# VH-VL binders against Apolipoprotein N-acyltransferase (lnt), part 10

Target 1, 229 residues: Apolipoprotein N-acyltransferase (lnt), of Prochlorococcus marinus subsp. pastoris (q7v0g7r236to464)
Amino acid sequence: WQTNMPTREKTNFKNQFINDKLISAQKIALSNDAKLLITPEGTLNNNFNLNFKSKIRMLAGGFRNSKNGLRSSLLGYQIGDKTYSSFIDKHRLVPLGEKIPGFLNIFSRGLSAVGGIQPGSDSRFFKWKFTQPLAIAICYEITDGFKIRNAVKSGAELIISAANLDPYPRKLHYQFLSLARVRSIENKKDNIIISNTGPSGLISEEGKIIKLFDPNTEQNDVVNPNFSI

## First folded at step 23 (VH-VL; from e5 with light chain Q89L)

Design bb1
Fold by ESMFold2, fold request of step 24:
Structure bb1 (fold): chain C 229 residues (1-229), chain A 122 residues (1-122), chain B 108 residues (1-108)
Amino acid sequence: as target 1 above (229 residues)
Amino acid sequence: QVQLVQSGSELKKPGASVKISCKASGYTFTSYGMNWVRQAPGQGLESMGWINTYTGNPYYAQGFTGRFVFSMDTSVSTAYLQISSLKAEDTAIYYCARLYEPDWGLEYFDSWGQGTLVTVSS
Amino acid sequence: EIVLTQSPATLSLSPGERATLSCRASQSVSSYLHWYQQKPGQAPRLLIYYASNRATGIPARFSGSGSGTDFTLTISSLEPEDFAVYYCLQEYNWPPYTFGQGTKLEIK
């Protein structure tokens, strides 16, 4: 009988590749005294585990299995972890009984393509051990200013905006950046943006783009956001 | 000189609890994880899981997510294994072992406690 | 879930003989496989790490080889103190820190 060895071997190579890139990224982060490593939405595949112990706090886009199904999440790895110890699940923005605005319709169609992803909590407040509270927006969640405002009112000191914009046109990438700037201005918080092929960088609490990286390049870089007192 | 010293053997009745200590010396306790390993009489070694001594977060292997609790007290460089609702099949020697990591992704147990025999007898 | 299978389960040999112990992983562990010795009534001790490196204080008669899925521990000339149970351990694949079931090396 023909075994499915190529599928297993391809999965192992992908996991090894991701682990090698994460080790490289952590070495760079440590050499620059970074305190947190953030990766885009969907960086880690399902059932991904580190083959090393994390040397830095890492918030990585990936997937988790829950009792109600597969979740798209940002996964929190503490120093010394080989598996995540905390998480925040992507919340599905589906307007009930309302017309979908044009740009949300594009996001909704993209989300539908990932099938099998279950909605998580609608709260965007994230607190984990040994770090400041965060407001998290995964992809289209950046459009929900109410949820981000509520996370900031609950004590979040920094906004993290993570996305996978690879399947979307370049105009949507600019709209994502514009929305992130609005979230920073209205909440008076710095916003770290990380995406795979879209905009990545740091936006100040005044909406100023402090740093913006080339949207179509692999980049590891250190930014120093301001936390509110 | 890395040294792990465990508490003494215990004889318990079913339904009781036991708490085993593992006191570390000769290194920075929070720099290396601590594993707990079970060995039932006449059987092989079985990793029960480990505790991240930096954060205090425990990670349990399959089959050890219920009655087993890993904890620690960093002020005395000591890890603990607590077993509640003891059953006869919990009769075993329990070892603590340090997770040494000399390089990224390379880990092994380089130092072991002497073992603590827990006997659960009706 | 990765499984380490050791063979033989029991190996009966005399002092001075060469012992060959096998450990087979169900998935590749690259070279991240380690060997432990456990004498009766004692805690395990590290013999070989990263497939082929002897731990500090381990006699030269112990050697390890292999990569991927097939690994071998060799004792070139058995001494009386070498009669013990030997375990392989992997930490590369999930679940990490997986032991083989052990090989008992006993006096013929």
Scores: ipSAE 0.388, ipTM 0.730, lowest interface PAE 2.9, mean pLDDT 80
Fold by ESMFold2, fold request of step 24:
Structure bb1 (fold): chain C 229 residues (1-229), chain A 122 residues (1-122), chain B 108 residues (1-108)
Amino acid sequence: as target 1 above (229 residues)
Amino acid sequence: QVQLVQSGSELKKPGASVKISCKASGYTFTSYGMNWVRQAPGQGLESMGWINTYTGNPYYAQGFTGRFVFSMDTSVSTAYLQISSLKAEDTAIYYCARLYEPDWGLEYFDSWGQGTLVTVSS
Amino acid sequence: EIVLTQSPATLSLSPGERATLSCRASQSVSSYLHWYQQKPGQAPRLLIYYASNRATGIPARFSGSGSGTDFTLTISSLEPEDFAVYYCLQEYNWPPYTFGQGTKLEIK
């Protein structure tokens, strides 16, 4: 079906919708005394900027333009920001010949079809002003235990696992959850999982699922991970 | 009463540096962003960018990412604009302005400094 | 990217006349458009915010209207103190805090 909306107006409507959703999410987070708002991979569109000043620290899945091309990233917004002040880029591993188990290759096949997105650095360590260091896994990156372990050895105190699992079957959603539990156990760190249509919740450093939200529903809730030492 | 008081006018030679201060009073300095606005002689207003007064992170508009530095000292509620390697084209009045946010996504400059004239001549 | 174009560039009128100043945005800014007045040798002063709301202490002869891309500032009966330069400002589209080039309202 064709719409009679100019491209510029269509972009404005989408940006307004995302901004309205973010304002609502920040209001809920503030009313629940949250310290960090995390959104799934791909929540923000390309070249997105807030039309308000962030009232909470936020790590939002989105895209950024770098001198080496478009990047899929978690974008960091501090209190008072309208543009991100920090970021960590998704790293494409699998089309470049890195070894993975056969069932995890479905992540790789889906990612390689994205097009126009360039890999970032391979470090998964994220240190952001005014927050504790984090280990970040964006989607397929949960399969690379070495990079997550290296981030924890560098001082990361919490693992954040963000994904867009829309293109993948439900079986792969459970495998994503299982991998996240392994990363928590092997590194002795809590892991916050946030996905759009898959598992979201909190995994303890012992691999125990502390909280798991109903998949395929929009959820905005507060979790309290253990920031050991 | 919100007040922004800027440092006095400056006469400089090309190649020198200048640091303009903007002292805020009557509100919590770190609760509102501080913008810098340039007005060349006989020309309009041009936003140079802003500083996030909560974090100290500056954000520069296009064309202001080189010789211009925003900074602040929260202990004295003061924002600073430093311009290095001054050129004749930097001759202008420089204003600081508070960005007021009465509601989510609604922002406007509600308080302005008196302006600081920087003149760059041989 | 976004450009605010004010018209006319100069408006020459006598006290008591009605002034109509226009600001056109190259992209929709919804109602997030603000008007400022700048008298010679002075800092700008906020007149109208969010397209149509008068700032505190602004006389009722000032009014604003419009939405989307087309905005108007109206001064119903000019006073001698109203002869100044008027700027529109938007903060909705990136880059935020974009000024129009100004309209000079001068005595005929």
Scores: ipSAE 0.340, ipTM 0.696, lowest interface PAE 3.5, mean pLDDT 80

